# Designs tried in a protein design chat: VH-VL binders against q869s5r1519to1633. Part 8

Target 1, 115 residues: q869s5r1519to1633
Amino acid sequence: YILVAEDNDINIKVVVRQLEKLGYTAIVGINGLKALEIIGSFPICLILLDCQMPQMDGFTCSTILRQIEPTGQRIPIIAMTANDSKDRCFEVGMDDYLSKPVRVDRLQKTLSDWI

## First folded at step 19 (VH-VL)

Design m7
Fold by OpenDDE, last read:
Structure m7 (fold): chain C 115 residues (1-115), chain A 120 residues (1-120), chain B 108 residues (1-108)
Amino acid sequence: as target 1 above (115 residues)
Amino acid sequence: QVQLVQSGAEVKKPGASVKVSCKASGYTFSEYYMHWAKQAPGQGLEWIGEINPRSGDTKYNQKFQGRVTMTRDTSISTAYMELSRLRSDDTAVYYCARESFEWLPYFDYWGQGTLVTVSS
Amino acid sequence: QIVLTQSPGTLSLSPGERATLSCRASQSVDSNYLHWYQQKPGQAPRLWIYGASYRATGIPDRFSGSGSGTDFTLTISRLEPEDFATYYCHQYGRYPFTFGQGTKLEIK
């Protein structure tokens, strides 16, 4: 299961289809808060985290995730960014990034690298 | 090669129903959303709705809500659009179109169209 | 819904001339979800430009797309005889997806 934190319906639809093509099941959170709720409910092996979301953005979500993360149970967090600072993504504990709109080949490589 | 082949022209009376088929080949049917569009004679294109062939989930344009039903048969890679309670202004060419998802979503392949004529 | 208004409705030009087609949206559209389709009589639409500025596979470089926000443009630098057709802009950014009414590019 891959957690997809994204607020845009079109982006969600596309990424979910990409993940399904690649053999993964997407669990969707429409913001950082929802993403945090989902983490405890599903066996998530990787998080695709949009940096910009309403209510709680990806940066805040990532920070919180790293703070509450049990020892030895680190889940890869991949930033989905448009024009956001990649450096900031790493500063808040994200492991990698994907440029938006996400390309399936790039997604595939990223998943291969981290899962 | 990707192909979308639609069923033949239909002539219907007002109040009747029509079911148009769209058989896909050359790709994994369940991986791509299928859309339907309407084009009245001499007019532009109008989006009718979409179906996720994997799940069967649909989303329709409110203009057609209640009259349109999109289904699929994954065993034969075929999508269907049924339009009920037909009226004269339903006369149009109906297209199925595949939605890409490798990067940006757009309609990358189209069926040849199916003319539906509604006349008393 | 987002209304796409194309102008002009009909554009009469000769081969070799420059064509500029406009598509105006009633509200802002992400350029990644603004596309153009070409359609010739008796044929299905064909993807032409996607993401406002990317040419679809096989589309000649005399075609270019530009724009952002509410204003988008399809430009044909030097018209060829096969370019005369109807062009539709399309937004995939918000449900329901909508098309412009089309610009018919006809030979003068």
Scores: ipSAE 0.915, ipTM 0.961, lowest interface PAE 0.5, mean pLDDT 96
Fold by ESMFold2, fold request of step 20:
Structure m7 (fold): chain C 115 residues (1-115), chain A 120 residues (1-120), chain B 108 residues (1-108)
Amino acid sequence: as target 1 above (115 residues)
Amino acid sequence: QVQLVQSGAEVKKPGASVKVSCKASGYTFSEYYMHWAKQAPGQGLEWIGEINPRSGDTKYNQKFQGRVTMTRDTSISTAYMELSRLRSDDTAVYYCARESFEWLPYFDYWGQGTLVTVSS
Amino acid sequence: QIVLTQSPGTLSLSPGERATLSCRASQSVDSNYLHWYQQKPGQAPRLWIYGASYRATGIPDRFSGSGSGTDFTLTISRLEPEDFATYYCHQYGRYPFTFGQGTKLEIK
């Protein structure tokens, strides 16, 4: 399962369709808090994490995930960002990034690097 | 080449129903959301709703909720829109349109339109 | 819902002139979800500008789009006879998706 943490309905629709095109099954968390709940309940192999979300933003979510993750079970976290925030993404434990709006060919390349 | 071909013009009386078809070719039908839009004579465009052809899931503009039903048959790559309890202000050209998802979502291909006339 | 208000309703100009078409949204729209369609009488709409500023394939560079937030503009630097049509802005940022009422660009 790929976890998509994103609050915007249209962004979710497009990314889920892109993931389905690429042969993946998505589980959606509408904010950082829901994303954390899903990770505890489902076998997630990679996280697409929007940096800008209400309630809990992606930077905070990534920080918490890295604090609570079991030793030896590092889940790749791929930032989805509207601007150049890559330095901060890596500082909070994200592994890679995709610029929004996400292009399916760049999504495919990034997933191939981490899955 | 992507093509959307709609069914022919219809003349209906108030209170009746109409079902418009949209046959797709030149792409994998189930991969792309299909949308429907209304254009009354001399007026602009109004979004009616969408269907995911893979799942059959729909979402409708509230203005049409309860009167519109969108369906599809993936075996013949065809989407349908049925509008019930027709009124005079339903007289319009109805378009199907395909939604892109490879990058930005927009309506990249449109059917030729189907004129539905509602008159006594 | 997001209301898109286009101005002017009708724009009467001659070939060779510059046209400026405005689209104002009732609330902020992500420019990536703001699009423009061209429609000629008896024809379906055609994608013209997407993401506020990107030309669709085959659209001449005399067309440009700009804007963000609530204010968006389609500009035609030098009108050609084939450019006279109705132009609609469209937002895909929130359900229900909405169109502006159109600007009819006609020969003076």
Scores: ipSAE 0.721, ipTM 0.884, lowest interface PAE 1.1, mean pLDDT 91
Fold by ESMFold2, last read:
Structure m7 (fold): chain C 115 residues (1-115), chain A 120 residues (1-120), chain B 108 residues (1-108)
Amino acid sequence: as target 1 above (115 residues)
Amino acid sequence: QVQLVQSGAEVKKPGASVKVSCKASGYTFSEYYMHWAKQAPGQGLEWIGEINPRSGDTKYNQKFQGRVTMTRDTSISTAYMELSRLRSDDTAVYYCARESFEWLPYFDYWGQGTLVTVSS
Amino acid sequence: QIVLTQSPGTLSLSPGERATLSCRASQSVDSNYLHWYQQKPGQAPRLWIYGASYRATGIPDRFSGSGSGTDFTLTISRLEPEDFATYYCHQYGRYPFTFGQGTKLEIK
């Protein structure tokens, strides 16, 4: 399962469709709090994490995930963000990033690197 | 290569229903959302709704809610739009359109349009 | 819903002239989800500009799009006879998806 943490309905629709084309099943969290709940409930192998979300943004979510993750069970976290915030993404424990709006060919390459 | 072919023109009386079809070819039908739009004579375009062909899930413009039903038959790569309780201001050309998803969502292919005329 | 208001409603120009078509949104629209379609009488619309500024495949470089927020523009630097049509702006950023009422570009 790939967790998509994103609050925008249109972005969710497109990314989920892209993941399905690439052969993956997506689970959607509409904010960082929902994303944390999903990680505890489902076998997530990778997280696509929007940096800007209501209630809990992606930077806070990533920080918490790295603090609570079980030893030997590090889940790759891929930021979905504008180019100008990529340094912050790595500082909070994200492993890679994708520029929004996400292109399916870039998504495919990034997923192949981490899965 | 990609082609959307719609059913032919219809003439209906007020109070009747019409069901317009949109047959897809040249791509995997279930991969792309299908949309429908209305264009009254001499007027602009109005979005009616969308259907996910994989699940059958729909979302409608509130203006048409309660009178429109969108369905599909994946075995023949065909989407349908049914509009009920027709009235004279439903006279229009109705288009199906495919939504892209490889990058930005837009309507990349359109059917040729189906004229529905509602007259007494 | 987001209302898109196009101006002018009709432009009467000759080949060789410059055309400027405006689209104003009632609230901010992400430019990635603002698109332009061309439609000729008796034909379906055709994607022309997407993401406010990207030309669709095969669209000549005399067409350019720009804008952000609530104000968007389609410019044709030098009109050709085949450019006379109606142009619609369209937003895909929020449900329900909406179109402008169109700008008809006609031969004077």
Scores: ipSAE 0.717, ipTM 0.882, lowest interface PAE 1.1, mean pLDDT 91
Fold by ESMFold2, last read:
Structure m7 (fold): chain C 115 residues (1-115), chain A 120 residues (1-120), chain B 108 residues (1-108)
Amino acid sequence: as target 1 above (115 residues)
Amino acid sequence: QVQLVQSGAEVKKPGASVKVSCKASGYTFSEYYMHWAKQAPGQGLEWIGEINPRSGDTKYNQKFQGRVTMTRDTSISTAYMELSRLRSDDTAVYYCARESFEWLPYFDYWGQGTLVTVSS
Amino acid sequence: QIVLTQSPGTLSLSPGERATLSCRASQSVDSNYLHWYQQKPGQAPRLWIYGASYRATGIPDRFSGSGSGTDFTLTISRLEPEDFATYYCHQYGRYPFTFGQGTKLEIK
């Protein structure tokens, strides 16, 4: 399962369709809190994490995930962000980034790098 | 080569229903959302709704809610739009259009249009 | 819903002239979801400009799009005879998706 943490309906629709094209099953969390619930309830192999979300943003969500993750069981966190916040993404423990709006060919390459 | 071919023109009486088809070729039909739009004579375009051909899930413009039903048959790569309780102001050309998802969502291919005439 | 208002409704110009078509949104639209379509009589619309400023495949560079927020513009630097058509702006940023009423670009 790939967790998509994103609150915008149009972005969700497009990214989920892109993931399905690439052969992945998406689970959607509409904010950071729901993303954390999903991680605890489903076998997530990678997280696509929007940096800006209501209630709990992606930066806070990433920080919490890195605090609570079991040693040696690091789930890749890929930021979905504007290019101007890349440094902060890595500071909070994200592993890579994708510029929004996400291109399917870049998504494919990033997923292949982190599977 | 991507192509969307719609069914032929229809003449209907008020109160009837019409079902327009849109047959897709040149791509994997289930991978792309299909949309429908209305263009009344001499008028602009109006979005009616969308269907995900993979799941069958639909979303309609509330202006048409309760009168429109979108379906598909993936075995023949065909989308359908049915409009019920027809009125004279439903006289229009109806288009199907495919939504891209590679990067930005837009309508990259359109059917040729189906004229539906509602007259008493 | 987001209302797109195009101006002028009709633009009468001669080949060789510069055309400027306006699209104004009732509320802010992400430019990535603002598109332009061309339509000639008896034909389906065709994607022309997407993401406010990107030309669709095969569209000549005399066409350019610009704008953000609520104000968007389609410019044709030097009109050719084949450019006379109706142009629609379209927003995909919020449901329901909406089109402008069109600008008819016609030969003077």
Scores: ipSAE 0.707, ipTM 0.876, lowest interface PAE 1.2, mean pLDDT 91
Fold by ESMFold2, fold request of step 20:
Structure m7 (fold): chain C 115 residues (1-115), chain A 120 residues (1-120), chain B 108 residues (1-108)
Amino acid sequence: as target 1 above (115 residues)
Amino acid sequence: QVQLVQSGAEVKKPGASVKVSCKASGYTFSEYYMHWAKQAPGQGLEWIGEINPRSGDTKYNQKFQGRVTMTRDTSISTAYMELSRLRSDDTAVYYCARESFEWLPYFDYWGQGTLVTVSS
Amino acid sequence: QIVLTQSPGTLSLSPGERATLSCRASQSVDSNYLHWYQQKPGQAPRLWIYGASYRATGIPDRFSGSGSGTDFTLTISRLEPEDFATYYCHQYGRYPFTFGQGTKLEIK
């Protein structure tokens, strides 16, 4: 399962379609809080995490996830955000970065690097 | 080359139904959402709804909910839109259109349109 | 639903003139989901500008799009005879997806 943490329903539709084209199954969390619930309930192998979401943004979600994860069980977190946030993404424990709006060929390359 | 070819013009009486087809070629039909739009004579475009050809899931504009049914047959790469209980203001050209997903979603290819005329 | 209001309804100009077509949304629209289509009589619409400002493949650079929030424009810097058509703006940001009523650009 790839967790897509994203609040915009059109962005979700497009990214899920892109993941299906690439052969992956997505599970969706509409904010950071729901994303944390899903990680606790499902076997997630990678997280696509939007940095800006209501209730709990992606930066806060990544920080919490890195604090609570068991040693040796690090799930790759790929940020989805504007290009100007790269340094902050890595500061909060994200592993890589995709510029929004996400292009399917860039998504494919990034996933191949981490899965 | 991506191509969407729609069925021919139809003349119907009020109260009847019409089913318009849209045959796709030049791409993998099940990978792209298909949309339908209405254009009444001399008027603009109105979105009717969408179908995911892989799952068959649909979403309709509420104006058409209860009268429209969208289906597809993936074995022949064809989408369908059926409109029931026709009335005179359903007279229009109906288009199918494909949704891009490689980057930004927009309608990148359109069928040639199907004129449906509803008259006594 | 988001209503797109285009102005003017009809724009009569001569070749060589500059055309400015407006699209106003009833609510803010993410510019990535605001698109323009061209339609000539008897033909299907064709994608022209997408994401408010990107030209579709093969569209001449005399066409440009701009805008954000609720106000979007399509500009043609020097009209050519083939540019006379109806132009529709379209939003893909919120269901139901909606089109403007169109601006008919006609030769004076």
Scores: ipSAE 0.697, ipTM 0.874, lowest interface PAE 1.1, mean pLDDT 91

Design m7
Fold by OpenDDE, last read:
Order: structure tokens, then sequence, then C-alpha cells
Structure m7 (fold): chain C 115 residues (1-115), chain A 120 residues (1-120), chain B 108 residues (1-108)
């Protein structure tokens, strides 16, 4: 299972299709807060986290995730970003990034690198 | 190699129903959303709705909601669009179209179209 | 819904001339979700430009797309006989997906 935090319906639709093609099941949270609610309820092996979301953005979500993460249970967090600084993503504990709109070949490589 | 082949022309009376088929080949049918569009004679294109062939989930344009039903048979890679309670302004060419998802979503392949004529 | 208005409705030009087609949206559209299709009589539409500025596979470089926000343009630098057709802009950014009413490019 891969957690996808994204608020845009079209982006969600596309990324979910990409993940399905690659053999993964997506669990969708429409913002950072929802993503935090989902984590722990499913066996998530990787998180795709949009940097910009309403109510709670990806940066805040990542920070909180790293704070509450049990020792030895680190889940890779991949930033999905269009305009945001890559450096900022790493500062809040994200492991890698994908440029939006996400390309399936880049997604495939990223998943193979971290899972 | 990707092909979408639609069923033949239909002539219907007002109040009747029509079911158009779209058989896909050359790719994995369940991986791509299928859309339907309407084009009245001499007019532009109108989006009718979409179906996820994997799950069967659909989303319709509210303009057609209540009269349109989209289904699929994955065993034969075929999508269906049924329009009920037909009226004269339903006369049009109907297209199925595949939605890309490798990067940007757009309609990369289209069926040849199916003419549906509604007349009393 | 997002209304796409194309102009002009009909454009009459000769081969070799430059063509400029406009598509205006009633509200902002992400350029990644603005596409153009070409359609000839008796044929299905064919993807022509996607993401506002990317040519689809096999599309000649005399075609170019540009724009952002609410204003988008399809340009043909030097018209060829096979370019005369109807062009539709399309937004895939918000449900329901919508098309412009089309610009018919005809031979003068």
Amino acid sequence: as target 1 above (115 residues)
Amino acid sequence: QVQLVQSGAEVKKPGASVKVSCKASGYTFSEYYMHWAKQAPGQGLEWIGEINPRSGDTKYNQKFQGRVTMTRDTSISTAYMELSRLRSDDTAVYYCARESFEWLPYFDYWGQGTLVTVSS
Amino acid sequence: QIVLTQSPGTLSLSPGERATLSCRASQSVDSNYLHWYQQKPGQAPRLWIYGASYRATGIPDRFSGSGSGTDFTLTISRLEPEDFATYYCHQYGRYPFTFGQGTKLEIK
C-alpha cells in the first residue's frame, strides 16, 4: 500500500492509475491531516506527499510524521512538488521528490529506489 | 496498434434507448479510463462521462446524469454507453476515447464514432 | 463549469499564411490540462497539442501552442493544405471536462 496525499482530483486520478499499473494499491488522503489519520491504519510502505495542500501542507505533515515515527519504522516520504524548493523537502524529513505532474517512468524508478 | 472500434449506426424513436459499444485492442483495457463524447451535427464536442474499466466506477456530466449508463466487459475489452429516454437533440455522433495517464491526462485515441439518429 | 470560447469561429486563409487560433477560458486553467484536437470531416478528433505547448507525436513543428491562465493560442507558422480542419481546445482540469466550440480553418 502506498499513501497518496493530494488534494487535486485530477492529480489523484492520474497517480492512482500509475500506481495501479505498477502493481500498487493507493490509499488517498486529501490533505496532510487526513494523511496522518490514515497512517497506522494501513500497512503503508511509501508515502507520496504533495507539498501544497489545504488545511495541512506536505511540509507540516512530513515534520509531524517524523516526530511520531516509532524507532526502526521509517517509511520513505517522497515529495510531489511543482514549484517548491527541493531543499525544503529534505529539511522536513522527506527522502526524495518527484516533479509534478508525475511521470509514470519517474514514479517507477522512485518506487524501485525506495521500496 | 491501439484501436477503438465502435458499433454501427443506430436509428431510434423518441423515448427509446440506445447502447453503443467500443471494443479496445492493442493495449491493456483495464489500465485506461474510457470516456464518451457527443457531437451533434455540425456542432462541437461535449463530454458525457468516464468509466474506470478496472473498478467499473463512473462519473457523468450532470447534463446526461439520469439518462446515461456506462459499463464495461473486461473479458472482451469492450466499453458500453447506454442513453435512455432518447429525444431529437440526442441525434449525434458518439465517440469513445481513451484517457492517457503516463504523464498528462488527455484523450490519445478515439473510436471512429457512432451515429445515433433519433426521429419520430 | 469552465466555458472555453474559441475565436474566430471561422478562419479563411491560404496555404503559406500564418494562422492564429485563440481559446479563452471563463476561469483559470492549469496549462497542463489544456489540450488541442484537430478534426476533419467524417473523422474522429485527433490529439494535436497537449499541456498547452507540447506537440503530440507526429505533429509538425509548424504547429505551436502557448498560453496560461485564461488565454491560450494555437499557431500555425505556414499553413499546408492538410492543415485545413476544425480545431478544438479542451480543458481536463476540472469536471465536467469541456471543449471549445471550435475554429474552422478553411481555404480562402
Scores: ipSAE 0.915, ipTM 0.961, lowest interface PAE 0.5, mean pLDDT 97
Fold by OpenDDE, look of step 19:
Structure m7 (fold): chain C 115 residues (1-115), chain A 120 residues (1-120), chain B 108 residues (1-108)
Amino acid sequence: as target 1 above (115 residues)
Amino acid sequence: QVQLVQSGAEVKKPGASVKVSCKASGYTFSEYYMHWAKQAPGQGLEWIGEINPRSGDTKYNQKFQGRVTMTRDTSISTAYMELSRLRSDDTAVYYCARESFEWLPYFDYWGQGTLVTVSS
Amino acid sequence: QIVLTQSPGTLSLSPGERATLSCRASQSVDSNYLHWYQQKPGQAPRLWIYGASYRATGIPDRFSGSGSGTDFTLTISRLEPEDFATYYCHQYGRYPFTFGQGTKLEIK
C-alpha cells in the first residue's frame, strides 16, 4: 500500500491511476492530518506527500512522521511539489521528490528506487 | 491500436431511456477512466460524466440531474451510458472518450459517436 | 462551473494566413488542464493541444498554444487546407469539466 497525501481531486485521480497501473494500491489522505491517521491504520510501504495541503501541509506532516516513527521502521517519504523547494523537503525528513504534475515513468522509477 | 466503438443510432420517445455502449480495445480497459460527452446538433461539447472501470465509481455533471447512469462490463471492456426520462433537448451525438493519465489528463481517444434522437 | 468563452465564433481565412483563436475562462485555470480539440464535420473531436502549449502526437508545428490564468490562445502560423475545422478549448482543472462553445475556422 502506498499512502498518497494530496488535496487536489484531479491530482489524486491521476496519481492513484498511475499507482494502480504500476501494481500498487493507493490510500488517499486529503491532508497531512489524514495522512497521519492512515499511517497508523494501514501497512504503508511508501508515502507520496504533497508539500502544499490545507490544514496540515506536507512539511509539517513529514516532520511529525519522523518524530513518531519507531526506531528502524523508516517509511520512504516522497515529496510531490510543483515548485523548487527540494531543499526544504529534505530538511524535514523527506527522502526524495517528484515534480508535479507527476509523470508515470518518473513515478515508476521513484518507486523502484525506494521500495 | 486503441479503439472505442460505440453502439448505433437510437430513436426514442420523450420519457423513454436510452443506453449507449462503448467497447474498448487495444489497451487495458480497467486502467483508464472513461468519459462521456454530449454534442447537440450544431452545438459544442458538454461533459456528462466519468467512470472508473476498475472500481465502477462515477461522477456526473449535475446538469443531468440524476438522469444519467454510467456502468461498465470489464469482461468485455465495455462502458455504458444510460440516459433516462429523455426529452427533446437530449437529441445529440454522444461520445465516449478515454482519459489519459501518463502525465496530464486529457481525452486521447474518442468513440465515433452515437446519435440519439428524441422525438414524439 | 468554469465557463470557457471562445472568440471569434467564426473565423474566415484563406490558406497561408495566420489564425489566432482565443479562449477565455470565467476563472483561473491551471495551464496543465487547458486543452484544445479539433473537430471536423461528421467526426469525433481529436486532441490537438494539451497543457495549454503542448502539441498532441502528430500535430504539425504550425500549431501552437499559449496562455495562462484566464486567457489562452491557439495559433496557426500558416493555414493549410486541412486546418479548417472547429476548435474547442477544454478545461480539466475543475469539476464539472467544460468546453468552450468552439471557434469555426472556415475557408474564406
Scores: ipSAE 0.906, ipTM 0.959, lowest interface PAE 0.5, mean pLDDT 96
Fold by OpenDDE, fold request of step 20:
Structure m7 (fold): chain C 115 residues (1-115), chain A 120 residues (1-120), chain B 108 residues (1-108)
Amino acid sequence: as target 1 above (115 residues)
Amino acid sequence: QVQLVQSGAEVKKPGASVKVSCKASGYTFSEYYMHWAKQAPGQGLEWIGEINPRSGDTKYNQKFQGRVTMTRDTSISTAYMELSRLRSDDTAVYYCARESFEWLPYFDYWGQGTLVTVSS
Amino acid sequence: QIVLTQSPGTLSLSPGERATLSCRASQSVDSNYLHWYQQKPGQAPRLWIYGASYRATGIPDRFSGSGSGTDFTLTISRLEPEDFATYYCHQYGRYPFTFGQGTKLEIK
């Protein structure tokens, strides 16, 4: 299971389809707060986290996730962003970066690298 | 090669129903959303709705809500659009179209269209 | 819904001339979700430009797309005989997905 935190319906639709093609099941949170709720309810092996979301953005979500993460159970957090804010992503504990809109080949490589 | 082949032209009376088929080949049917569009004679294109062939989930343009039903048979890679309570302004060419998802979502392949004529 | 208005409705030009087609949206559309289709009589639409500025596979470089926000443009630098058709802009950014009413590019 892969957690997808994204607020845009079209982006969600596309990424979910990409993940399904690659053999994964997506669990969708429409913001950072929802993502935090989901992380304890499903066996998530990787998180795709949009940096910009209403109510709680990806940066805040990532910070919180790293704070509550059990020792030895680090879940890869991949930033999804339309901007070149890679440095900020890493500062808040994200592991890698995907530019939006997400390309399936880049997604595949990222999943291969981290799962 | 990707192909979408639609069923033949239909002539219906007002109040009747029509079911158009769209047989897909050349790709994994369940991986791509299928859309339907309407084009009245001499007019532009109108989005009718979409179906996820994997799950069967649908989303319709509210303009057609209550009269349109989209289904699929994965065993034969075929999508269906049924329009009920037909009226004269339903006369149009109906297209099925595949939605890309590798990067940006757009309609990359289209059926050849099915003319549906509604007349008393 | 997002209304796409194309202009002009009909554009009459000769081969070799430059064509400029406009598409205006009633509200802002992400350029990634603004596409153009070409359609000839008796045929299905065909993807032409996607993401406002990317040419679909096989589309000649005389075609270009540009724009953002509410204003988008399809340009044909030097018209060829096969370019005369109807062009539709399309937004895939918000449900329901919508099309412009089309610009018919006809030979003068």
Scores: ipSAE 0.916, ipTM 0.962, lowest interface PAE 0.5, mean pLDDT 96
Fold by ESMFold2, look of step 19:
Parts: sequence; structure tokens; C-alpha cells
Structure m7 (fold): chain C 115 residues (1-115), chain A 120 residues (1-120), chain B 108 residues (1-108)
Amino acid sequence: as target 1 above (115 residues)
Amino acid sequence: QVQLVQSGAEVKKPGASVKVSCKASGYTFSEYYMHWAKQAPGQGLEWIGEINPRSGDTKYNQKFQGRVTMTRDTSISTAYMELSRLRSDDTAVYYCARESFEWLPYFDYWGQGTLVTVSS
Amino acid sequence: QIVLTQSPGTLSLSPGERATLSCRASQSVDSNYLHWYQQKPGQAPRLWIYGASYRATGIPDRFSGSGSGTDFTLTISRLEPEDFATYYCHQYGRYPFTFGQGTKLEIK
């Protein structure tokens, strides 16, 4: 399962279609709180995490995940980011990034690097 | 060679229904959302709705909610749009259009259009 | 619903002239989701410009798009006879998706 944490309906639609084309199954969380619930309930192998979401944004979500995760069970967190947010993503424990709007060829390359 | 081939022109009376088909070829039908749009004679384009061919899930423009039904048959790569309780202002050309997803979503291929005429 | 208002409604020009077509949105639209389609009589629309400024495959470089927020422009630097058609802007940023009413570019 790949967790897609994103609140924008159009972005969700496109990324889920891209993931399905690449052979992955997506689970969607519409904010950071929902993403945390899903991680606790499903075997997630990688997280695509939008940096800006309502209620709990991606920066806060990543910080919490890195604080509570079991030792030796680090899930890759890939930021989905606009321009000028890249340095912040790594500061909060994200492992890599994709520029929004996400291109399927960049998504494929990034996923192959991390799973 | 992506192609979308629509069913032929229809003449209907007010109160009837019409079902327009859109047969896809040259790509994997279930991978791409299909959209429908209306163009009244001499007028611009109006989005009617979309269908996910894999799941059958639909979303409609509120203006057509309650009168439009979009379906598909994956086995023959065909999408359908049915409009009920026809009025004279439903006279229009109806188009199907495929949505891309490689990067930016836009309508990359269109059917040739189907003229539906509603006359008393 | 986001209303797209195109101006002028009709633009009468001769081959060789420069054309400027405007599209104004009633609220901000992400330029990545603002597109332009060309349509000739009796034909389906064709994708022309996507993401406000990217030309679709095979579209000549005399066509350029620009804009952000609520104001978008399609420019044709030097009109050719085949360019006379109706042009629609379209937004894919929010449901329901909407088109402008069109600018008819006609030969003078």
C-alpha cells in the first residue's frame, strides 16, 4: 500500500491514477490526522505526503511520524511540494521530494529508488 | 492511434430519453476518465460530467443532476451518456472526451460529436 | 462555479495581423489547470494550449499563452488562414469544470 496524503480532489485523482498505472495500490488520507490513522491501521510501505494540508499539514505529520515510529521500521516519506519548500521537507524527516503537479515518470523513478 | 467514435444523430420528442455511445480504441479504456460536454447550436461548451471506467464512479455538473446517467461497458470499451426528460433546450451536439493523467489533466482526445435534436 | 469570461466575443482580423484573446476567471485558477481549445465549424474541439502556456503537440510556435490568477491570454503573433476558428479557455481546477463562452476569430 502507498499512502497518499493530499486534500485536493484533482491532485488525488491524478496521483491515484498514476500509481495504479505503475502497479501500486493507493490509500488516501485527506489531511495529516487521517494519514496518521491510516499508518496505524494498514501496512504502508511508502508515504506520498503533501506539505500543505488543512488541520495537520505535512510538515507536522512527518515530525510526529519520526517521533513515534518503532526503531528499525522507518517508512520512506516522499514530500509532494511546491517551489521553495524543499529544504523544510528534509528538516522534518522526509526522505525525498516530488514537485507538484506530479509527473508519472518522476513518480516512477522516485518509487523505484525507495521500494 | 487513439479514437473515440460516437453514435449517430438522434431526433427525439420532449419528455423522451436519449442514450449516446462513445466507443474507444487505441488505448486501455479503463485507465482514463471519460467526460461528456454539450454544445448547443451556435453556443459554447458546457461540461456535463465524468465517469471512471474502472469503477463506474461518476460526478455530474449540478445543472444536469437528476436527468443524466453515465455508464460504461469495459468489455467493448464503450462509454454511455443518457439524458432523460428531454426539453427543447437539450438540442445540442454532445461530445465525449478523454482525460490525460501523465502530468496535467486536460481533454486530449474528443469524439466527433452526436447531434441530438428535440422537437415537438 | 468558476466563470470564465472571454473577450472579445468576436475578433475580425486579416492574415498577417497579431491576435490577442483574453480569458478572465471569476476567482483565481491555478495556471496548471487553465487550458485552451480550438474549434472549427463542424469539428470537435482540439487541445491547443495547456497549463496556460504549454503548446499541445504539433501546435505552431506563433501561438503562445500566458497569465496567472484570474487573467490569461492567448496570443497569435502572425495570423495564418488556418488560424481562423473559435478559441475556448477551460479550467480544470475546481468542479464543475467550466469553459469560457469562446472568442470567434474571423477573417476580415
Scores: ipSAE 0.722, ipTM 0.882, lowest interface PAE 1.1, mean pLDDT 91
Fold by OpenDDE, fold request of step 20:
Structure m7 (fold): chain C 115 residues (1-115), chain A 120 residues (1-120), chain B 108 residues (1-108)
Amino acid sequence: as target 1 above (115 residues)
Amino acid sequence: QVQLVQSGAEVKKPGASVKVSCKASGYTFSEYYMHWAKQAPGQGLEWIGEINPRSGDTKYNQKFQGRVTMTRDTSISTAYMELSRLRSDDTAVYYCARESFEWLPYFDYWGQGTLVTVSS
Amino acid sequence: QIVLTQSPGTLSLSPGERATLSCRASQSVDSNYLHWYQQKPGQAPRLWIYGASYRATGIPDRFSGSGSGTDFTLTISRLEPEDFATYYCHQYGRYPFTFGQGTKLEIK
């Protein structure tokens, strides 16, 4: 299972289909808060986290995730961003990034690198 | 090669129903959303709705809500669009179109179209 | 819904001339979700430009797309006989997805 935190319906639809093509099941949270609620309910092996979301953005969500994760259990967090500000992603504990709009070949490589 | 082959032209009376088929080949049917569009004679294109062939989930244009039903048969890679309570202004060419998802979502392949004529 | 208005409705030009087609949206559209399709009589639409500025596979260099926000443009630098057709802009950014009414590019 891969957690997808994204607020845009079209982006969600596309990424979910990409993940399904690659053999994964997506669990969708429409913001950072929802993502935090989901993380304890499913065996998530990787998180695709949009940096910009309403109510709670990806940066805040990543920070909280790193604070509450059990010792020795680190889930890869991949930032989804349309901006060039990649440094901030790593500062809050994200492991890698994907440029939006996400390309399936880049997604595949990223999943291969981290799962 | 990707192909979308639609069923033949239909002639219907007002109040009747029509079901158009779209058979896909050359790709994994369940991976791509299928859309339907309407084009009245001499007019532009109008989006009718979409279906996720994997789950069967649909989303319709509100303009057609209550009269349109989209289904699929994955065993034969075929999508269906049924329009009920037909009226004269439903006369149009109806297209199925595949939605890409590898990067940006757009309609990369289209069926040849199905003419539906509604007349008393 | 987002209304796409194309102009002009009909554009009459000769081969070799430059063509400029406009598509205006009633509200802002993400460039990634603004596409152009070409359609010839008796045929289905065909993807031509996607993401406002990317040419689909096999589309000649003389075609280019530009724009953002509410104003988008399709340009043909030097018209070829096969370019005369109807062009539709399309937004995939918000439900319901909508199309412009089309610009018919006809030979003068």
Scores: ipSAE 0.916, ipTM 0.962, lowest interface PAE 0.5, mean pLDDT 97

